# Ledger of designs, part 13: VHH binders against N-acetyl-D-glucosamine kinase (nagk)

Target 1, 319 residues: N-acetyl-D-glucosamine kinase (nagk), of Dictyostelium discoideum (Social amoeba) (q54pm7)
Amino acid sequence: MSKEIFIGIDGGGTKTSTVAVDSNGQELARHTSPCSNYHSVGEDLAKAAINEGIKYVIRKVKETITDDDNKEVTVGSICLGMSGVDREKDKLLVKSWVTELLGESINYSIHNDAIVALSSGTQGKLFGVVIICGTGCISLGFNREGVSGRSGGWGPLLGDYGSGYQIGYDILRHVLKAKDQVGPKTSLTQVLLEKLQLTKEEDLISWAYDPKTQSWQKFAQLSPLAFEQAQLGDEISNLILVDAANALYDLINSVIKKLGLDKEEKFPLVYTGGNIERKGILSDLLSKKIMENYPNAEILNTTCDPSMGAALLALNSKK
Short names: E, the ipSAE of ESMFold2; O, the ipSAE of OpenDDE; V2, 0.75 times the mean of E and O plus 0.25 times the DockQ between their complexes.

## First folded at step 4 (VHH)

Design p26 (framework vhh_8fcz_2; at its last look DockQ between E and O 0.44; V2 from the best seeds 0.00; counts 0 for: pae E 11.0 > 2, unsure alone 64.0 < 65, grease 26.3 > 24.2)
Fold by ESMFold2-Fast, scan of step 4:
Structure p26 (fold): chain B 319 residues (1-319), chain A 125 residues (1-125)
Amino acid sequence: as target 1 above (319 residues)
Amino acid sequence: QVQLVESGGGLVQPGGSLRLSCAASGFTFSDYAMNWVRQPPGKGLEWVSGISGSGGSTTYADSVEGRFTIIRDNDKKMVYLQMTSLKTEDTAVYYCARDSPYDYVWGSYETFDYEGQGTQVTVSS
């Protein structure tokens, strides 16, 4: 007979990922299309990217059906986690695009892309807290009443403490403090210069202010140096990671209190993003502080990417 | 330590060809999808092409499909971008990027957790 599928979409800042799963949550098809943030690329290109992904996964699933007399595919539900979708008007716009393609009878769920991160660690449930620590950082959560809460995610200019950007920035800051004899020496000096293929600290100005390679991501890409040097016993690297753990804890603590999750018998706390998913000092420091204050927190890692998390949320909406 | 090193960029005339290379180290290369991303002058990052960890699946931005080919060699830990029929609008810094389930930037996810230093491609007379 016909095959029922559930579709998840992760519309990130650079690309759009679409995945289709069956009623058991098994992945059937996946596609990558261009950016679907309409604030960045405009409505026509964003809509085209979303439609491309949906059409591809439906076609791919149909191609795998062996019953030549019945190659029907039914979409049971779709969930979109979308960059640039923060307000109700944004959700209605995106819903209109999907409705034009799939019809009005299909179950829709549309969220900001950061919100579906939680479902990637909870098998498609919007309950608990997620902490995302990548280039930037943010904590988000939901309580059992469906109330959401947020802390952080304001970007590098407004602090963004605990983020990969901030760790990388702190590496540069402490290397320059050591050069100026304002701060103690650190092994970060030599490894930073080697990584960037520079000879002396003064060369960091040309690197940092180079307009041809300007991005916040380049600072975040330095963050592994602090992890490496902390393991080797560098005091400054340990200080940077302790500061990062404390900042991440403050974001999580704020969300827990806003949502009353401290009163739950147990709640999930999902870690995601390269810096805290690494087996190492930052996640260990953070987890120790969490467990000391919230023994009812169940610390989890993501088990799938955001598009799969969205697909599982779509599937769960029909169960 | 994860490292991605791009090479092969340069100045080329419209209609010309270039082959970009990316050498990967510090991780299990075949476990990760790899991507090419570009940044045109004065614009943000634009995804160009992707290839699955096994090399069995490839995908392309509409603007480059039929002109660019992404290839990987897991034994050599290399990913390549073969560019043909180059246009002036292909002028950009090209970055090799390792796929990541999550990264959060400015209220949106970046799906790459590591990028190389980039290689400049300039298409002009």
Scores: ipSAE 0.013, ipTM 0.472, lowest interface PAE 7.4, mean pLDDT 84
Fold by OpenDDE, look of step 5:
Structure p26 (fold): chain B 319 residues (1-319), chain A 125 residues (1-125)
Amino acid sequence: as target 1 above (319 residues)
Amino acid sequence: QVQLVESGGGLVQPGGSLRLSCAASGFTFSDYAMNWVRQPPGKGLEWVSGISGSGGSTTYADSVEGRFTIIRDNDKKMVYLQMTSLKTEDTAVYYCARDSPYDYVWGSYETFDYEGQGTQVTVSS
């Protein structure tokens, strides 16, 4: 008898995670392979990364089958959450990889990685809203009719409001406002300078515009300072976080409205990302706003990693 | 506690070879892709090479493709970088870096969550 498995893939920007689950949704095997974003590493390497993961988990599952005579594994479905695969052309390319490996008849789905994030909170149900808040931020959702909506995710330059980047950026902004005496003093000034090993606010210019260290992450890395100082009662830090929460709410609200989820008796709202996945000031602020405006929202945290979320989507697609 | 410890750096002449080692501890080694990155003098961090958890897939920066080879030993929890045909521009502090286990960030990625202390490689005549 062939063992049926379902495969989930999370193709992130730097690595690919692959998970195989059984018909009960239990994890059977897991593997990490290199980046599968073909925009970054090229088609060959991206394909190889996907193949590696799939092959690995299949192999591992086969190894667990005690019946030496019938070590057959059948892939019932595969779901890929892929970073940077937003265009149809991209999806077709990935499809070709999967079908080449698993056959043309393979049941497959390809989604944006954010969708997989939603699934990780809903246990494989593609319904509700996810808000991702890390270095960047984006909100996505699905209604019961399968219609998707998106808000945010424009990147730091164009608009990741409420994100770690934005928080970091705001820290710098407020610190410099304080320096100019245009804004109030903040405890962020000292801790920022210390963190960056700078001695004066003027040096922030060189730091921020350093061509050698251009990264959105460098700004996002500052975000913890706001959290810390807010806890210590810094008003500016609190303001920064309030602004962030409001921005995140706006994104979520946009998605809810687009999808008509406000009319639902209940819908899940999944928090994910380093800034809100844990209980904290920002998550609390956001939750308060959500509860005030959408009592039908069920705020959830992710209970599994994205690859598992994808696997569960795969599993549910066959049910 | 996650630890990465690099070794094997040194002074070498152009055209020479060097093998770097990274000892990993404190995590399930095979579950993580590993990387080598380097920081040349006065420059930012540059990605050099990556290897999948199983070691089945490797990637290289264009600047080192064909000259460098990344390998890992999951039993020993080691990552290696064999460097050949070294150039002066390869002079840098080399770091072993672990890929982040989760990527929830849209459009921005945390590439590495842990790095070692680094090992100095100097290529000079």
Scores: ipSAE 0.007, ipTM 0.282, lowest interface PAE 9.8, mean pLDDT 88
Fold by ESMFold2, look of step 5:
Structure p26 (fold): chain B 319 residues (1-319), chain A 125 residues (1-125)
Amino acid sequence: as target 1 above (319 residues)
Amino acid sequence: QVQLVESGGGLVQPGGSLRLSCAASGFTFSDYAMNWVRQPPGKGLEWVSGISGSGGSTTYADSVEGRFTIIRDNDKKMVYLQMTSLKTEDTAVYYCARDSPYDYVWGSYETFDYEGQGTQVTVSS
């Protein structure tokens, strides 16, 4: 009589993605809304962003029903992967927002956003390891007993070695070392100044410390220069990427050891985030080190986005 | 193939007004939040404003709040930035940006998977 849907939400640091699927896992609707990390935007705005997505996908599915007189839609389960949700009290708060909208009888799963990234590479299974390498970096995993493990994700002030932010920061430092004649010359100097529309290295101070433009993305936007110049043979760019690969390996290694995954016959290792999803020197270096130490790892890319991964978790929890 | 095409930039005097347009194609437009970002001369990208897929929620950078208005038309697949009370500091290339469906990084504040080629706004006497 009614159409049953399963909702997945990926509430990241800058936006909220919501997806509805049917009982076969086929996407019916999706929506993006503003950031829902309540540590960043406050509870009212975070709640509104989540509820906007839920209301939108329900309405959109209702609009596609042509054979039902009532166009009724029911939610079988919902899974939310949320940035800023780590502690049980965070999960209870977010759950309270959604139960206010959908009622108490719905099956709810609330997780940190990194957990649903694993699901997007394993098609709804919480087993194995994910490494996320974009502006920042984090590794997370689950063993067969359902125990989770985590490494990294402390942000650029306290960590994020191997991330786009730190790669961008390393570019700046090596260019200035070359200027000071403390380190070798690098082709990064010319392409960096060109990208930033600056004429000399001394101008980097004003650029880097401009209080009007501070963000983590400011430095992370530089990271493609290292990939490009390493491809063209720049030794400093290659060193930056080798160091990044080693840092990412350390995060993954920690999670594997914490969870005993080295003793499994096989486990998935999902690569995600813009800096390692592409085949290139960073992902190749990391994969080589992983295979040398863990031949039982199966390196995978995501097959869907994290909000779809969350929706598949929601679907699987109903079954 | 996702495409975003900005237009409407130009030269204006301080205190003037300008409306930027962004035509979107190659994706289900109403499903995605849209943003304006800008790059002032010699600086990196700055987020300016964002609007939810439905148009029900808007957000603004402190530097433009009260002067700029983001608007979308889901039927025409357009997003606009109405700029008023323009200042010399608003001089930049303005880009229309679609939010990425992925965010795997705790604390990330700006994640966009597609941007247009930009439109130049110059505010000077």
Scores: ipSAE 0.000, ipTM 0.250, lowest interface PAE 11.0, mean pLDDT 83
ESMFold2 (binder alone), look of step 5: mean pLDDT 80; pTM 0.822

Design p27 (framework vhh_8fcz_2)
Fold by ESMFold2-Fast, scan of step 4:
Structure p27 (fold): chain B 319 residues (1-319), chain A 124 residues (1-124)
Amino acid sequence: as target 1 above (319 residues)
Amino acid sequence: QVQLVESGGGLVQPGGSLRLSCAASGFTFSDYAMNWVRQPPGKGLEWVSGISGSGGSTTYADSVEGRFTIIRDNDKKMVYLQMTSLKTEDTAVYYCAREGSYDYVWGSYTFDYEGQGTQVTVSS
């Protein structure tokens, strides 16, 4: 018999990850290719990156087949998690690239990155809630009827309270309040200046407003400082993380209520993103607040990367 | 503070070999996947290779597979890139990079820390 594989693709902003799994969900091959967000790199480069990954994992699986009379590999299903794919016509465009390579009969699905993140914690099941706390933040979920719900995800500038961006911004804000004697002293001042290789708070102006390095991610990269200083007893850092936990809880609470998950005997709640995946003060504060209100929530971390989450969605779509 | 320090670069002739080293400090090394990325002259960053926190899984760009090997020593907090059969196209500044968490704004895992780099020049 031919070897049946299921392919997952994480079509991210910086790189594209492709993985192939067998019918038991075991990884057989993986590959990394360039960015496939075609709004950023254009259709030709995006299509080439996706095709590169698919061709690679198929070839690698074929190379592992020891039966010379049965070297066939069949793709049972493919699932793509893509950033920047927000309309049906965009999904059909990406589908056209895949069907050109694999044929019209391929079982195909495409989802946004938040859906694939949920799948990465649920072994490929679209049920429950995910909270993503990266540069921005979003909560998304599905109920048993397949109805979806979301809260947040407006981008760091327009919202995303509780995000890495907001934590980083709050660090800057509180350091400057301490400098102005409007707020209390904080150990964040010294560690912030050391991280940025600056000598005084006034130097933060040139860093923050540098036109060459305008990105939300540069502010979000400050967020680990609040975690470190909170654990060392800094009250301002603790306040920042309490505020973040409350904001993330509000997003999760909204999705739970929209989907009626409060009525379930149990439902998964998946944490993903740098600040919330780490066991620490933010995840502890958030989890305590969740369990006080929703003791039926089963809090999980992602057990695999998004490309594997997509592959498991592909596998489960065939069952 | 997180710090990554690369070494081992230099000038080598085509077909030659080099071993790059990266010394990590300021974090629990075994909890993080590590990557090598490179920047050729006048071009953007390109990913080269990655290794899981335990060292049990490795992955490579098509352009280097079969020629480069990534390894790590968690006791010494080191990651290495063994390069063989070097080509002029491998000329670049090589950076050691710590793999960050999934970032939904970027839609993928990103690098949250990079070292200062080490120059590899392949020429006769």
Scores: ipSAE 0.012, ipTM 0.319, lowest interface PAE 8.4, mean pLDDT 84

Design p28 (framework vhh_8fcz_2; at its last look DockQ between E and O 0.27; V2 from the best seeds 0.00; counts 0 for: pae E 15.2 > 2, grease 26.1 > 24.2)
Fold by ESMFold2, look of step 5:
Parts: sequence; structure tokens; C-alpha cells
Structure p28 (fold): chain B 319 residues (1-319), chain A 123 residues (1-123)
Amino acid sequence: as target 1 above (319 residues)
Amino acid sequence: QVQLVESGGGLVQPGGSLRLSCAASGFTFSDYAMNWVRQPPGKGLEWVSGISGSGGSTTYADSVEGRFTIIRDNDKKMVYLQMTSLKTEDTAVYYCARDYDYVWGSYTEFDYEGQGTQVTVSS
């Protein structure tokens, strides 16, 4: 006799989270292992990180079994949501690693990490739309027929309008416009210079272009300033957030139209990512625009982390 | 019941050092990544650092990298934040948090967080 578990994996850019659940969706074990994006760390390390998580949760569930007649654990299905897995060849490669460990008889589903975020708001259903707004932004969705759609996710060089990166960039741009007397003065100037420990706007050049510290996160970490100053009445901060909301709406609108979700009686729209998952000015602006155009959208937040979302997808593939 | 209890905060001068502790109970500690987040006066939450369940992988916000070290002891169910070269900008309430955290995002989402411990860095 054996205990059946369902495994979800969230493989982000920095770490890999693995979760095992029982048939009721209750968490049995969890593990964090190193990054498993094979474009970043290579195939051997990515494979090892994924398999470490799987082996760990199986072992932990075995250790917690108190039934003398049942010492074995059976994996019913596994779902992986992986950064760097976008094409079919990526999916086949990752599947080969896990199949080598678990065999061919197990149900496998492998997705980009953004897709499991949708599941985190829908209790394990691939139906509806997700908008992710963190350092970058992307919208994805599924209709009832299993057709998928995508908008955004091209990165700050080619896109990412509405992202934390772009909000941070817009703060810098408006502060410099005010310095040049091309745009209005803004309270962002003082708080930006204070945050960066600079004395004047001209010093922003050295900070922004320092090749030793270039990252998307460097600019995205400025985005809280816009939220804070908009609450204090700064009109430029509010403009930045309005523009971000319009950009996020455009991504969502594109996915809704591609998938025909405007014709549904009701569909979920999941908000995730640090700039919109909490109630605030940006999420309020976006929600107002969504409800004006799609009253059939049900706006949701995630109720669990992405690895749990993947585990629930794995569980639902058996039900 | 999941509990996280932070301690070790206090008043220090710029350039000083401080070690924060977090005692965890009510869950299988080694199964979860742990994080430190902070809230400066009048500002939103800012992710500081994270550590994997095994303790083998650590990640830091740019503003603290090279100055702060996150450590865990799975036998004692403790996570620590060793802070050195403290700056006035490090003044905040520091929270220990259990979650999967998304380092590449703007903020960390938590399952649970404690009551926090105050760190004040002033001349």
C-alpha cells in the first residue's frame, strides 16, 4: 500500500520551490533548492536542483508516515512551472530529467512559471487571465478549450510598460524633466535623491549608468516612491501610476480578446506581483478600468504561492 | 500554530553591527525558505534577504549585499540576520517571514510574518 502525492515545482530565476500535497490539497512537504533555469546555470545544475526537490519531498512524506503497513510514497502527477521554459524543446528537455527519476507512467505537465501563477488564484484551474506585475510584467491566459494567450513579457529593452522597472524609470525621467524645466516639479525629486544618497539631480547619471550595478531590479526598487508620493498628493506620481495601469490594461485586454473571454458569463482575472497584488492606487486604477470594460471579470488575488499553485494543477489533472 | 518571534533589535550608531534572531515553531522548519523584510518609518515593506530550506543558498537585496548575512540553524529552528556597516537608511522594523519569496519581483509575499524587531541607526 502506498500514499499518493502530487508535486508542484516553481522554478524561478534564483531558486526552486517544490511542494507535495495529498489528495485533499493539503501540504505535506516543501523544499527550496538552487536555481533551475538551465539558461542561467546549465543543464546539469538545473536538473540536480529539480531532482533534489523531488527526492526531498518524497523522503519527508515517507518519514511522516505513521502507518506500519504503508511505508511507500507514490507520485500521482507532477506539475513544473519553470523560468526559461517557453518552447516545446525546453519542455521536452525538462520532462526527460524528471522522467529519468520518476518513470513514464506518471502524469507530467510543464509550463512557464507565469502559468502557475494563474493556478494560485483559481485553486488549480487553467482558466482565465493572470497579470503579473513585479520587476517586469506579462499577461497570460487560458480559455475553456485550453487555448492559451500571451501579451507582454518582452523585457525592459523591448517592452515591459506598466512594470516596476518602467515605473522606476519613469520616476527618474520625470525628476530630470523637472530639473530641465520641461516638466512640472514633483515631490519625487527630494525622496529619490534621499533614497539614493545623492545631493543633486546631475548625480543620477553616475548612479544610473554605473556598469557594476546594472540590473532590472535596481530600477524597479524605486517604484515604491511613486506609490508613497501619490498618497501624499503628488500629481506626477499619480500620472506615473495611471500610465502604468493603462499599460497593464492593454496587456490584459489583448489576452481577453485573443481568447474570447469577453463572451464568457464570468472568468477569473488573477493579480500577482508586488506592484498590484496588494490593494493600492495602481491595483485600484487597473480594477476600475477592467470593471468598466469587462464586468464579467472576477478580479482575484493569489491564495497560495506558485509552487502550491503547480501542486494543485497536478492534483486537478487526476480529478 | 505557526509562530515567528523576532529579537535582537536595538539602537546602534552608523557603522555598527547587530544580529537579529527569529525563533520558529509550529511547522517543519527545514522545509521552508525563510526571509527578512523591513519597513522603514512611513514606508512600505522592503525585502532584505532570503535563505533556502537547506541553508545552502542565500540571496540579498542590492542595498544590503556585502553588509548583511542571513544564516539558519535547522536544528534549533532559528534564522539570523547578521548586520554590519549599518547606515541610517537601515532604520526599520525587521520581520522574519516564511514563504517561497520571489527575489526577482519588487516585494516578497508571505505565508506568515512575526511582530518584528526595531532597528534604529542614528548618530
Scores: ipSAE 0.000, ipTM 0.153, lowest interface PAE 15.2, mean pLDDT 82
Fold by OpenDDE, look of step 5:
Structure p28 (fold): chain B 319 residues (1-319), chain A 123 residues (1-123)
Amino acid sequence: as target 1 above (319 residues)
Amino acid sequence: QVQLVESGGGLVQPGGSLRLSCAASGFTFSDYAMNWVRQPPGKGLEWVSGISGSGGSTTYADSVEGRFTIIRDNDKKMVYLQMTSLKTEDTAVYYCARDYDYVWGSYTEFDYEGQGTQVTVSS
């Protein structure tokens, strides 16, 4: 008898995670492969990364079958949460990879990685809202009719308000305002300079605009300073986080309204991302705002990684 | 318990070669991509190279592309970094790092690192 498995893939910006589960949703195998974002690494490497993961988990499952004469594994469904796969063209490309490997008849779904994030909080149910707050931020959701909505995710330049990047950026902004005496003093000044091994605020210009080290992440990496200093009572840090929370709320609110989830008796709101997935000032601020406006929201944290979330989506597609 | 132990560092002249090793234990080695990262003196952590769980795919930083080669032996639970044409700017503490099985928004891509091994390139 063939063992049926369901596969979930999280194609992140830096790596790809693949998980196989059985019909009960139990993890059977897991594998990490390189980046599968073909915008970043090219089509060949992206395809290879996806194939590697799928092949690996199938192989591993086969190895666990005790019947040496009939080690057959059947993929019941596969769900891919992919970064950078927002256009139909992108989806078609990924589809072609999957069908080439697993056959044209394979049951598959391709989603934005944020959707998979939602699933990781809802245990494979596409209903509710997810807010992702890491380097960037985005909110997505589904209503019961299967309609999806999104807000945010425009990138640092166009608007990742409430994100780690924004927080980091605001840190710099406020520090320099303090320097110019057009804003209040903040404890961020000293800790920022220390962290960056700078001696004066003027050096922040060179740091920020250094063509050799241009990344959004370098700003996002500063965000912990706001959290730390806020805890120590720094008013500017608190302000930064309040602004962030409000921005995140706005994104969530937009999605809720678009989807009509405010009329639901209850809907899940999944927190994910390094800035809000754990209890902290920002998550607390956001939660308070949410509870004040949407008492029907059930705030949830992710209980599994995105690849598992995807696997559960795959599994549920057969139910 | 997850453990990573680096070795193979040392003093070498410019143009020379070194081979770094990382011994892994405490986890299913082949399930994880492994990386080499380095920290030059007075600088932050810099990613150097990565290899997929199966070893089928490798990636390199631009600064080391063509000079460094990452390989792994899943049977021995080892990761290696063959370094050639070493430059003074390659001087750093080198760390073996496991990719984090992470959800969204991590500031670090790695969850475990070893103690590191010192590589010094000097005439």
Scores: ipSAE 0.000, ipTM 0.257, lowest interface PAE 13.6, mean pLDDT 88
Fold by ESMFold2-Fast, scan of step 4:
Structure p28 (fold): chain B 319 residues (1-319), chain A 123 residues (1-123)
Amino acid sequence: as target 1 above (319 residues)
Amino acid sequence: QVQLVESGGGLVQPGGSLRLSCAASGFTFSDYAMNWVRQPPGKGLEWVSGISGSGGSTTYADSVEGRFTIIRDNDKKMVYLQMTSLKTEDTAVYYCARDYDYVWGSYTEFDYEGQGTQVTVSS
């Protein structure tokens, strides 16, 4: 008999987080390794990053065992939430890397990284709805039968309604409408130009279309301006956040209906991502609309990082 | 509103030292792990170091292990990167990043809120 651990991996575009927990869900070891998105860095580097994390947490747990007669560690289950892993072929590829390291008898669970966000708010249960609102946005969920549902997450070019990108884009749109006198004046004009160190609205063309600084994140980083100006009573900023809340609600409503969660006595709805995790006007507007339509929703924030959520999911999958 | 404001970069000679600072606002700072990431000229983002919300756990990229130290002050809502034995390869824009954003199917991408701070190691 050895110390049994459960491993969660959160494989992002910039780093990979690995955590080991015991049978009570207590963290025993943690490691951060480089990017494991193999579409971005290639299979060799992605595999190396995952193997580095697994080897480290196993070694670290062994080092904490003071029983001289038994320093062995057994992996009971492993759950990986991986960016760029959507198709069954992708899951089989990643499974082959872990199987090569740990053997074929280990219980494996491999998901797209957005799925483990739900388990980060539900103490490792794959049931309910998550809404993720950052630079992009997506809603995902699972019912009690293990059926999954999704709405959104198509990227900025295909919509990405309710996202930080959309909020930033709407700021630009409404500032230019105000300049053209086809829309009302807004305090967003002054604060946008100040933030970007520009003198006049016409300068926004050069800023927006500059290929050297082009990123979806640069538009999303404008989103805080709408929150600030809405708090100060700007009508247009309030309109932008109402529109965002309505868009996020539509994604959540779609997932609830697809999964039959409206029929549950209660179901968790997890908020994550910078624009809705913190309390503010957007999360308040969204929560009000949700509770008016689904009083059986239990709105939660994440209580741990996604790698811990994955580890708790691994733990629950064995029990 | 989440804001991360980096400072402390500059021009240094190889073997020199710099201390980078990141001032955070708009979120419960102690609830989030914080990271330093860098972007060398003409290259992609490279993760450098991370620190847990409590400050009890730190991690480093192999290329900086033993040379860089990450620390945080939750009362002041600051995270720092102390850099020693700087190499020309450390030349990059350094960004302070909060864990976990959703970008195009990548839930765990960092939340890059700051403009970064330039570190140039001249030989």
Scores: ipSAE 0.012, ipTM 0.404, lowest interface PAE 8.1, mean pLDDT 84
ESMFold2 (binder alone), look of step 5: mean pLDDT 81; pTM 0.826

